VHH binders against Ni-sirohydrochlorin a,c-diamide reductive cyclase complex, component CfbD (cfbD). Designs and how they scored, part 32

Target 1, 370 residues: Ni-sirohydrochlorin a,c-diamide reductive cyclase complex, component CfbD (cfbD), of Methanosarcina acetivorans (q8tjz8)
Amino acid sequence: MTQKEISIIHPRPSSIVAALYTLRDLNVDVAILHGPPGCSFKHARLLEEDGIHVVTTGLDENGFVFGGHDRLVEVINKSIELFNPKILGVVGTCASMIIGEEMHDAVLEANPDIPVIEVEVHAGYHNNTRGVLFALESALDAGIIDRKEFERQEYLLIKATEVEKRFGAASKEYLAPSRGDLKYKVAKRLIELLKEGKKGLVIMNAKKETGYMFADITLAVSEVAAALGKKENLVNMANIDPELGLPRVRQHAQYIMRDFIAHGVEIHEIIGGMDEYPIAGEKVSELIKEKYSDYDFAVITGVPHAIPMENLQHMELISITNGPRQVLPLKEMGHEHVLVEIDLHPKTLGVSEIVESEFGATLREVAKEA
Short names: E, the ipSAE of ESMFold2; O, the ipSAE of OpenDDE; V2, 0.75 times the mean of E and O plus 0.25 times the DockQ between their complexes.

## First folded at step 14 (VHH; framework vhh_brivekimig_d4)

Design t2 (from s2 with E35S G99D; at its last look DockQ between E and O 0.73; V2 from the best seeds 0.00; counts 0 for: pae E 10.4 > 2)
Fold by ESMFold2, look of step 14:
Structure t2 (fold): chain B 370 residues (1-370), chain A 123 residues (1-123)
Amino acid sequence: as target 1 above (370 residues)
Amino acid sequence: EVQLVESGGGVVQPGGSLRLSCAASGFTFSSYGMSWVRQAPGKGPEWVSSISGSGGTTLYADSVKGRFTISRDNSKNTLYLQMNSLRPEDTALYYCAKDSGYSYGKYPRFDYSSQGTLVTVSS
């Protein structure tokens, strides 16, 4: 196989940020960043809005050498006094093994009466999955999750990485960002499909809290179909099993289902938990083969590239992602229409209810004109 | 005019049981999911449980799962909450709720204009 030299590197979140998001999913109340100031403050602020307090020891190089232990003990005690957390996280940012001993010794000296998750992130880790894995290993060691849940999470991490390498942003060395197709035109096409009496699948395969926005698309499509007298032509599938996942992930599923119930929207098929987006596509493919092979179109939200194409190839696909670099890969897979929801994470952090999506709003507006 | 009237509250000892009722009128009851929300003295509202319009799907807050059972009788336009193994922490004013609107980026809004029904669990 002839290969071209590729020099452009795709953006990656830091391992520290990945560890912090994992601690959030474990319902950690306070996370202490131990090390130099300035570590990932932008994302730490956003996590603060999502109910996790992020605090730093703020050490410079000299403070680390001569007072890091005492400073960490002080910050632990103050954090407990100020926030009264049920679970405390301590994330080390230096590559040195001595930081790990320093963190553990400081936690022992502070002797909090709550569980503490100690995560050490070394310099040279470029892959954000290492931050997730370290946080999970530390949670296992602290007794916050059992080995069965740890092994399940580790497996899902592996599958998520495989999906992204094969079909996602990591599938190519260079992918230009795109906003995808025009939302107005796709909304008009969707309404045409409904008016023509076509049968559709509405599939939410969302990653955790992003489901608060992608679920609005399920609501909007159901609302428009009902207004057209075509509600019975739709089958809703969603990965919102409230019994699967880390505590915060289960809570997201619970709140989204509560909101579906409140709006009279039925989810006909539960395809997995909100952490199972890398593998839920197998259930979707099985369901389509067994029950829905004669359906004409699908609206797929969240992580559409994780759904195998084997049983979708005959359908007109309308796919909504939050990854602007995902547009070309999805088009190459055979997704006819690809839309992007911009700034999804800032809009879904800290919420406990479905939030309006751009496509949902567009679809509702276009339906008024139809 | 949507009306929700709660009843069935009272004083019980820890470990006891109560069944709350919510009589609904002014809307097509079977077309809407319903929820129970509670508010303890000096605290904000806490979501307790939800049930789909058909009754086929139920959800519970972790604090009540396994002890409380939500149900509905669509022929009587009535929502129920069976509360077993009650604890002092369950002491609160309980409201039933129908979602009054879509609240973008905020917690779900529930109509608390009714009086609710008071549950007091005292050791």
Scores: ipSAE 0.000, ipTM 0.436, lowest interface PAE 10.4, mean pLDDT 81
Fold by OpenDDE, look of step 14:
Structure t2 (fold): chain B 370 residues (1-370), chain A 123 residues (1-123)
Amino acid sequence: as target 1 above (370 residues)
Amino acid sequence: EVQLVESGGGVVQPGGSLRLSCAASGFTFSSYGMSWVRQAPGKGPEWVSSISGSGGTTLYADSVKGRFTISRDNSKNTLYLQMNSLRPEDTALYYCAKDSGYSYGKYPRFDYSSQGTLVTVSS
């Protein structure tokens, strides 16, 4: 029975943007948006902070009518001249789709002496994963990634979609945004648990660069526990395998691990790569069953809803997410405490080390009074 | 006062090996993670490797992975870096760094106040 896809009426991420972020993950130097100058403007600016140049063909009414081929060729050549990229990305838009010209023809005419990742995409897809897939397919064709990595990524995308449909933002027709529970209250509760000598799992299941801020929570919990003489009561888990993922993703994992070490925080369990957040829960469940079944609480950061509840039911859960619409689903799953780090994503773009979180800061502050 | 003293640097031919040491004092050595950072002429500082307080976790930059090995002897308060298969691009001042504590930023920050030890790889 083909599960009738529910009609989602709240906004969702754009496939165009997804493609751009994928290009970033592949360490593309320049991404050309073949479309109007305002297309994906906010995300383009954010990505520039992360080291990728995003330029536009600036299609206007004239371009819509007479085509954008020549302009694209011009911008390709100009981009090469200005930035001397090692890898070039060209990303379609709704405008380019409507115009109907093949972007590949422009690339052929420009004939750059560097690999080009061409992504024919528009924002009309219901699932932003299409943008990712198209970018990866093109990267495969260009020889930037191998088949094995492509298949791995494809698998993860499928799993991510499943998680979102079951427990995430795609699980209901409409999910109201929420700021979640008050951070200072939850901080107090966490401190109480520690003072009582309860055993806790600190689980970071973060998606890519978001890990830089979620990692701060891991730090903060460890710091507070240490201050209370309860550091041994905690087990840290994190999906920061530096050997897994696209180049930028691996870099994030490496930097985060570096910083954990620098701050004296031991990660006891590696539960996957920073792109494996959809399946990291399988490892977590296994570990709990085998080693940590007697633990009392868990602090879960990143994508808490990807962690199966089967082995968490007996634990008091403190979950921290960056998605306001994830609050209700997490509550319904049985997460007692749900916090939201607002604007986390923009704050972690372009960084190379752990960034202080609001909850981390709050926890540290509350601990001083304790 | 925290003191870190690096040693073991020198001139070596490409393909050669060196072992760096860092003597630590002024803090409980085993309680802190330690790192090696290097700075090449005309370049900014580059993270090389890190090791946890217990030594149970090690991490390496891609540029040195498979060639360098970080280790520590907590009984001697000493950090080590075994460098094999050295390349000209490994030429730099090498610093050891202690646990940076509470520090955040956009770029990696390392708290090292030592003079470093010079490693020169040249034919």
Scores: ipSAE 0.021, ipTM 0.430, lowest interface PAE 6.0, mean pLDDT 89
ESMFold2 (binder alone), look of step 14: mean pLDDT 79; pTM 0.809

Design t3 (from s2 with E35S S50E; at its last look DockQ between E and O 0.03; V2 from the best seeds 0.00; counts 0 for: pae O 13.1 > 2, placed apart)
Fold by ESMFold2, look of step 14:
Structure t3 (fold): chain B 370 residues (1-370), chain A 123 residues (1-123)
Amino acid sequence: as target 1 above (370 residues)
Amino acid sequence: EVQLVESGGGVVQPGGSLRLSCAASGFTFSSYGMSWVRQAPGKGPEWVSEISGSGGTTLYADSVKGRFTISRDNSKNTLYLQMNSLRPEDTALYYCAKGSGYSYGKYPRFDYSSQGTLVTVSS
């Protein structure tokens, strides 16, 4: 049996995919991918589950050079006829600048009576942050967001990159994936803390739609605490300010808070918007210093590595991430228990309510057995 | 055991107002969040508004923000929806729903809903 050594190549973020998800966050109804249909196909299908129609002009290289304008006009008109969109996005995939002028001229000729966001993604861009910025710049130019929101988004993108470089998946040249600690054992420990009357913080610092699953952990901990008569020992914090973020991001926050209300769970501290996960940890740290320094443990979900450690050092930390490569960095930062919710992103697209997490289910099961 | 009874529906012209009421019994009203939901003819249910058990937190669907106000009077076990600046697209069967509360392993947001009252916005 002959073995070949093959370099392990991690999947790299695509600027085209990043642009498409940004258009989703802006509530674009139809996104036209101007170029070959093979690019972003799997993500296009996932975006359709989230209520955005993704269509293509289906160009080969000749159409890209000689006939792309007419095909784009045709697809714009057909998309309006078929879907009656409120906002249209056009994402160009091109190795040259000529496609951008072709796109703009086609949009002008079609003359739709709705806003159009025109995004050109150059072939040399491997960095998905550039795709996000192009989509945001185009939204600003189209008048869909104002300059204040653009500058806020740009700032948050920079801070997110800094967090990942210092403490996240980009903090080392290579990080192996890990499944983290055993969920059953951590659930038993958490229930023990509650039974002993320990005071806990439940901190959700989630990124956008991932919050639908991380919020289930807030539900599960609260439900178990209530069943044990320990509800008042918990303080819930969450980055679900419904007034902050791009339209879809605000919608996620609204729906998650709505669901907390329906399930009888109070959020005592709003720590930011669902796009503010890179900086919400500073407010968490200030709150702990001022009001919660005597708490015994914390359950931290979403992006736990964005929370400064200086006011957490005296607590037992139970941290839940969806990044299997995040386990080692969190352990090195001092997080006692680290759990992973694998495949969280595909399971939270297209939902409009809290989705059961693996840890939430485990915690509920262990609590019933106790 | 749980009973939710709405009133206040009717026919109004565009731009008009209505106030819906939902009288609750058979449970500790102040302990549960409450919702208004509507269903237009031929369409699925659409969440309209939510209010916490204490009344301290309110939320609104984007389609009704600034026009509708949810409130509750826990001493009267009654939920309200003040509907102003009504539009033809607000035409629907409106019902109130009780939040499931600490449902321990359940995920549906509601465990009980009223029968509904018809609101028609038409000239």
Scores: ipSAE 0.580, ipTM 0.855, lowest interface PAE 2.2, mean pLDDT 85
Fold by OpenDDE, look of step 14:
Order: structure tokens, then sequence, then C-alpha cells
Structure t3 (fold): chain B 370 residues (1-370), chain A 123 residues (1-123)
């Protein structure tokens, strides 16, 4: 029974933005937004800090009426001249869609001597995964990724959608944002658990660059446990397989792993790639069943709602997410402690090393008093 | 089929230097992390170093840190290991491996070469 698509009335990420992030993940050097100058401005600015140049055709009222073809050709040529990109992305917008011109015609006319990923997308899609898919399809066509990787990504997108529909922001018509539980209280509880000699799983199930901050929580928990002489009570799991994912995604995993090693933190279990957050829970469940069924609590960071509850129901759960609207669903799932890292995504975009989290900082501070 | 061919091994005196090379074929070289693993006679394999696909991240075993340098040329599909200040305990067959994660995971994903290159450090 095709689950009746719930009419979601809260804002969701844009497919245009999703496409841009996908291009970033593919190590595109320059992304051209074919649209008005303000389209995706905030995200464009953030992406520039991550090494991708985002430029716009700057479509205005004249462009809307007379077309944007010539302007796009001009901007393609200018971008090549200014940035000498190895890979160029061209991303459509609502404006370009309305104008109705084929972006491909402009690309053909410009005839760049480099691969071009053309993404015909607009913000009118209900599911932002469309932006990802279109970017990946175009990348496949351009020979930037192979069929195997495409199919893998497609599968993960499907799984991600399923998770969001079942337990995520798409699970209800409306989800009110919440800041979750107080960080200092949860920190105290975590310390209590450790002092009592309880066994804990520290599970990082992070989505791409968000892992840089969630990794800090893994560090902080390890540091505190060590200070208490309870480091052996913890098992660290993380979805940071450096061999899986698009190029930038793999790089994130590599950098995070580097930092873990630098800080003397051992990851005991690799539970997938940083793009496999939707399915990492399968591995977690298996591991718990086989090895860790006697553990008492779990600290889960990133996408906690993707972890099946079947093997977690007996544990005290501390979950940390970056989505304010994820608080209620997690509580309903049975997560006792739910924390939100506010503005995590902007803080991790463009970084190449672990970034201190609020909860990590709080935990460290509380531990000093303990 | 993944093919890895090591070269550059030989006999060197303590304190000497060698540079190993690994020619890779049969896969998109730049898409994968690469590792060096060594095996001394009578011992199990030991992870030595790894490098990310882009070359931006390098990791070393404590035993070789500060002496060895891993690098790669993706345009040539070649992995390198510069070994300085060699010690007798560095004597081993050195293997190139496709993949990373040996240093952190219980489940290393390596495709090893079949031959290796012999490094002998002796006075």
Amino acid sequence: as target 1 above (370 residues)
Amino acid sequence: EVQLVESGGGVVQPGGSLRLSCAASGFTFSSYGMSWVRQAPGKGPEWVSEISGSGGTTLYADSVKGRFTISRDNSKNTLYLQMNSLRPEDTALYYCAKGSGYSYGKYPRFDYSSQGTLVTVSS
C-alpha cells in the first residue's frame, strides 16, 4: 500500500540546494546557478567556504521575458576564464524552468573543454532527493561516476527517504521545532552512568560533513570516560568508512578518522560510509545482537532515528541530532534523552577537522566538576 | 582485475633510505585510499601507512612515524613510500594494498598484491 504522501506544511530543504551539495560532493569546482542573483544565496555563500565557487547568471525581469540563453553562455565562458575549473556544474532554478529554455543548448554553444554536470532542477519538488538524483544522473552521463556508484547512491536515497518518512521530518504533517533536553543535565546523567560502571555504545551515524561536529561528541565521551577510568566501558562505532561515498564524502571520513587517531580515540566498529547513514542501523543492530547485547546505554549522534529500536529498547539512549524537528519523533521512538546541536550544518561546512560541539563542550565542563 | 606491482626494494644499511613504488591498475586509482603493509619473516602482516584517494590525508604506524612518507601520483596510478632512517626491524616484504582503514577497523578492506618487494636492512 503506497503510504499516502502526507502533506507536509513545514519548510523542507530545496532540491536546488540539494543539487549544489551533490556537486560539491563530486568535487565540482564551479557551480553556475541559472537564475536570479538571490537564489540559494545563503547556501551558495556557505559552499564557497567549502571550496566550490558558486556563481549566478543573475536573471532579472528582462531575462524572464527574453530568455537567459545568452547570459548562461556568457557566464559559462567567464567562469572558465576566471576559475579554470576541472569540472563545471550548471544548476537550473525555478526561473530557468519557467523560462523554458534548455540549458543544454547554452552548454553546447559555450562548448567547454571540461566535463559539465547539467542539473535541470527547480524548488518545486516535494522531496529534495530529486535534486540529488538529477545531479547524479548528469554526473553519470558525463562519466564522472560509474553505474555502480550511481546505483549505490540511488539505493541510499531511497533508504534515506524511507527513514525520513517513517521516523524523520517527513513522518508527520507538522513537526514543531524543539531544542530538546538541557545539555548540562544530560551530561550529568552520562557521567553518572559512567561512574556507575555502566557499559555504553557511542554511535556516530552522521551525514557527510556534519560528522565533524558529531565526532567531537565521540571525543568528549571518550575523554570523560578516560578521566573517570572507565574508557574500557565504551565501544565506539562510526559510519566513517573512507572507501565509501562520493569523493568529498570519502574525504570527510578520512579527515575525521585522522583526527580520531590524533586524539587517541579508537573506533571499534565501522558501521558504514558517511553517506550510508540510512542503513548504518542495520549493522548496528547486528553488532548489538552479536557482541553488545549486555550494554546499558548508547550515545547516538547524527541520525539516531535511522537506528532500529529493536535491539536498543533495553538501553538508556542519549541522542544528539542537528534537526530541531527530530526531537519529537525521537522521543516517540523511545529515546530518553534528545539533544539538538543548533546550527551545526553551517558550522561544519567548509571545515576539514573536528569542530567542537556544544554538548561536547558541556560534557567536558561538567566532568571537571565531577 | 585489481593489479598492484611493487618495486624499489633492496638491501640497505641501517640509516639508509629507499623509495618504494606501486603501480596500480584495474580500478580507478584516485577513488581509493591506498596502504602499505609489510610482513617480516615469521610475523603477521603489519600496517605501515595509508593515504587517502586525494592524497590529502596520510596516516602512519607509530613504528615508522617521522621516518616514512607515503605519497601518490594519481596521474600515474602510482603509490610511493619514501623510507628514511631505515632500521633492521624494518626488514620485511612490503606490499601495496588497495584500501584504507587497517589502522582503525576490525574489518580491513584490503586488496593485497601477490608479490611484494623485499626490503632488507642489514649492516
Scores: ipSAE 0.000, ipTM 0.283, lowest interface PAE 13.1, mean pLDDT 88
ESMFold2 (binder alone), look of step 14: mean pLDDT 79; pTM 0.810

Design t4 (from s2 with E35D; at its last look DockQ between E and O 0.85; V2 from the best seeds 0.00; counts 0 for: pae E 3.6 > 2, unsure alone 64.9 < 65)
Fold by ESMFold2, look of step 14:
Structure t4 (fold): chain B 370 residues (1-370), chain A 123 residues (1-123)
Amino acid sequence: as target 1 above (370 residues)
Amino acid sequence: EVQLVESGGGVVQPGGSLRLSCAASGFTFSSYGMDWVRQAPGKGPEWVSSISGSGGTTLYADSVKGRFTISRDNSKNTLYLQMNSLRPEDTALYYCAKGSGYSYGKYPRFDYSSQGTLVTVSS
């Protein structure tokens, strides 16, 4: 399992950002950023868009030495008074300005009656898995998750890292961004496949909240197929098991399934939870081998590069990602059509229902013109 | 004309049970997913449970999971909600709603709502 470590020079998320999104997934109500007031400002705004109250201790370098502990106690107490949170997060920010022993002592002194997740992650860590693991370890220690869920999350993180190194953003020293193939042309091809009576798999393998947009593609394909009298030629697979994952991840699955039910779209195969995108491809491969080997094409959304090619190589593949740097790796794997949903994050921040995708809108428009 | 009529609400002690019914007419009942939604005093609507048109898929909000059971009888055009282990927090106006079905580019969670039936959980 040893591969030569390569130097990655294109932008990647920091370990601090990964930790903050883990706190979101745990449904933390208030995140205290312990450090300078300008550190992580952009990420604080993103968390607030996702419904998390974000506050700061606002320390300069001297404040850490001479008063960081007392300031943190003060902000903890004020945060409880102002927001009455069910779960509190405390994140050390910026390199060298925070020490974990000072944070823990302050939390003990404040003595809140609620669970507190403490994360000490300095800026500049190149491996964002450290931030996720620290947050999960603290959540385990606080009793927010049990040992089984921690071990499951740890396993999934290892598998996600493996996928990214082999087929994703970490697979090459540099990957140029691309907008992918032309959506109008791919929509016309998909409609042609349906009109010809071809049988298709619609596979959503989405990472967490990204599913709110990728699920729209499942809706759009199902709507067009129904309008063409071809609904029964499709099998929908999705990683939306509402019983798996951290609390926010389970909530996403619940809302997306609720919306599929409301639109009359059946999901024929549940392939995992919304955190299981790195491994759900194993179940996809098994299902295809056992039940769907005679299918002609697949529409694969979310993390298509995590689906093994073993049982897909005979199919025409239409793959939709939100990573502009993912286009080349997908093409090299054999995905004939690759589309990018570029504005996914602004459209999925803080939502609780399926939102329209660019490809979904294009497909619907092209189908109306037919 | 689409019509949804709820029944089965009432006053019950904490820990008690109630069964709600929703009689549907004016559409092909088996072709649409159905929801139960509740609205507590002073609060916005809260989704409670969903069931697919065939009845093969059911889904519950975390607040009611393990205590409530959604079902439907497509031969009688009737939707049900069995509510067990009721708590004061379950006090609300409960109503059923018809899913939108297939619609180009539209994202309504509900097409129609019933008038509702009141459930009060108190000592």
Scores: ipSAE 0.379, ipTM 0.765, lowest interface PAE 3.6, mean pLDDT 84
Fold by OpenDDE, look of step 14:
Structure t4 (fold): chain B 370 residues (1-370), chain A 123 residues (1-123)
Amino acid sequence: as target 1 above (370 residues)
Amino acid sequence: EVQLVESGGGVVQPGGSLRLSCAASGFTFSSYGMDWVRQAPGKGPEWVSSISGSGGTTLYADSVKGRFTISRDNSKNTLYLQMNSLRPEDTALYYCAKGSGYSYGKYPRFDYSSQGTLVTVSS
């Protein structure tokens, strides 16, 4: 059922930023923002920490009036000279869109001897998935990805949108941000469940690099369970298939899995890739129905609202998300405990190993007293 | 004290094969995941492969996938890396690393050997 498009009045991610992150996922070396120097400044800086150079054409009042073609050509050439990239990205902005010049003309004039992913995008799209799609289409055209992967990504984008509309930030006109429940209280409850000998599912359904911190929760739960002699009461699930996704996405999965192995944590069920968070719930539901219907509680991290409630309704749910606006929807879905890892995204950009979470740390601390 | 001693390195031609070994002592070998890491001249450390304590789970970097095989013999406290179809880009000092196990949020995640074994792939 095509849910009626609602007017959302809270801020949402930018399509320009979405395009930049997609370029990162494709291991683009340099991304050129064709626009004002301040466009996407915060995200650009964060992405630089993640190994992608982000530069700008620095369009100003003169550029707005007389065009930005020559400046773009100049910046393309300068970027090649400075960074010797294997892949170059060029991303449009609201300014470039308004100016109306074809970015492709500048690319042709510069004539780089490397693949260029051109993304004609602006921030005026209601759905940030457009930025992703445009980047992927251009990547396909440039031969960086094949048709099969493109179609896979497209499908996942559709599914992600559906999840957002049904249970996510796009599900209501306005969602107030919340920090969720108190972490120490929830930690105590989790420990109680374990002490009582309850069976639990620990489900990581994380989106890309956010998994580095959510994985810490998986570690923490296992550590505490082990300390209590209840390790066998837990089943770990994670969407960390190392074979699925764009190059950077696969790398995240590999690094996280590596770290799980290093910490002696077994993942009993792989439920998808780190880009398959929208559909990982299907696998979870099947597994629960088939193998884990008698379990008592679930700790779900990442994108809990993508997990269907059909087979979870009998469980006590502890959900951890990085989206403050996701708290209310999760509560309405029936998640009893909802926690938010604040500023998780900035903390996981540029990392290559599991990062300690607040809830993980809290859980470990509370366990010392138990 | 944890001790890791690598062996099996040497000079090999492109397309050749080597088998590295790591002798472990000072801990319950089967209880810990193990890794191979390498460092090429002028480059930073690169993760190569991981294996779980039981040996039931293995993982490989994309750069070595299909060419390298990690294994372990828990009865001998020994970690192995079979390297086939070697390339010049595989030239590096190879280290054996012990997983930290349950560290309660404390990092690093690995205890690395201090010595390593040198693998040189050249014509």
Scores: ipSAE 0.835, ipTM 0.947, lowest interface PAE 0.5, mean pLDDT 92
ESMFold2 (binder alone), look of step 14: mean pLDDT 79; pTM 0.807

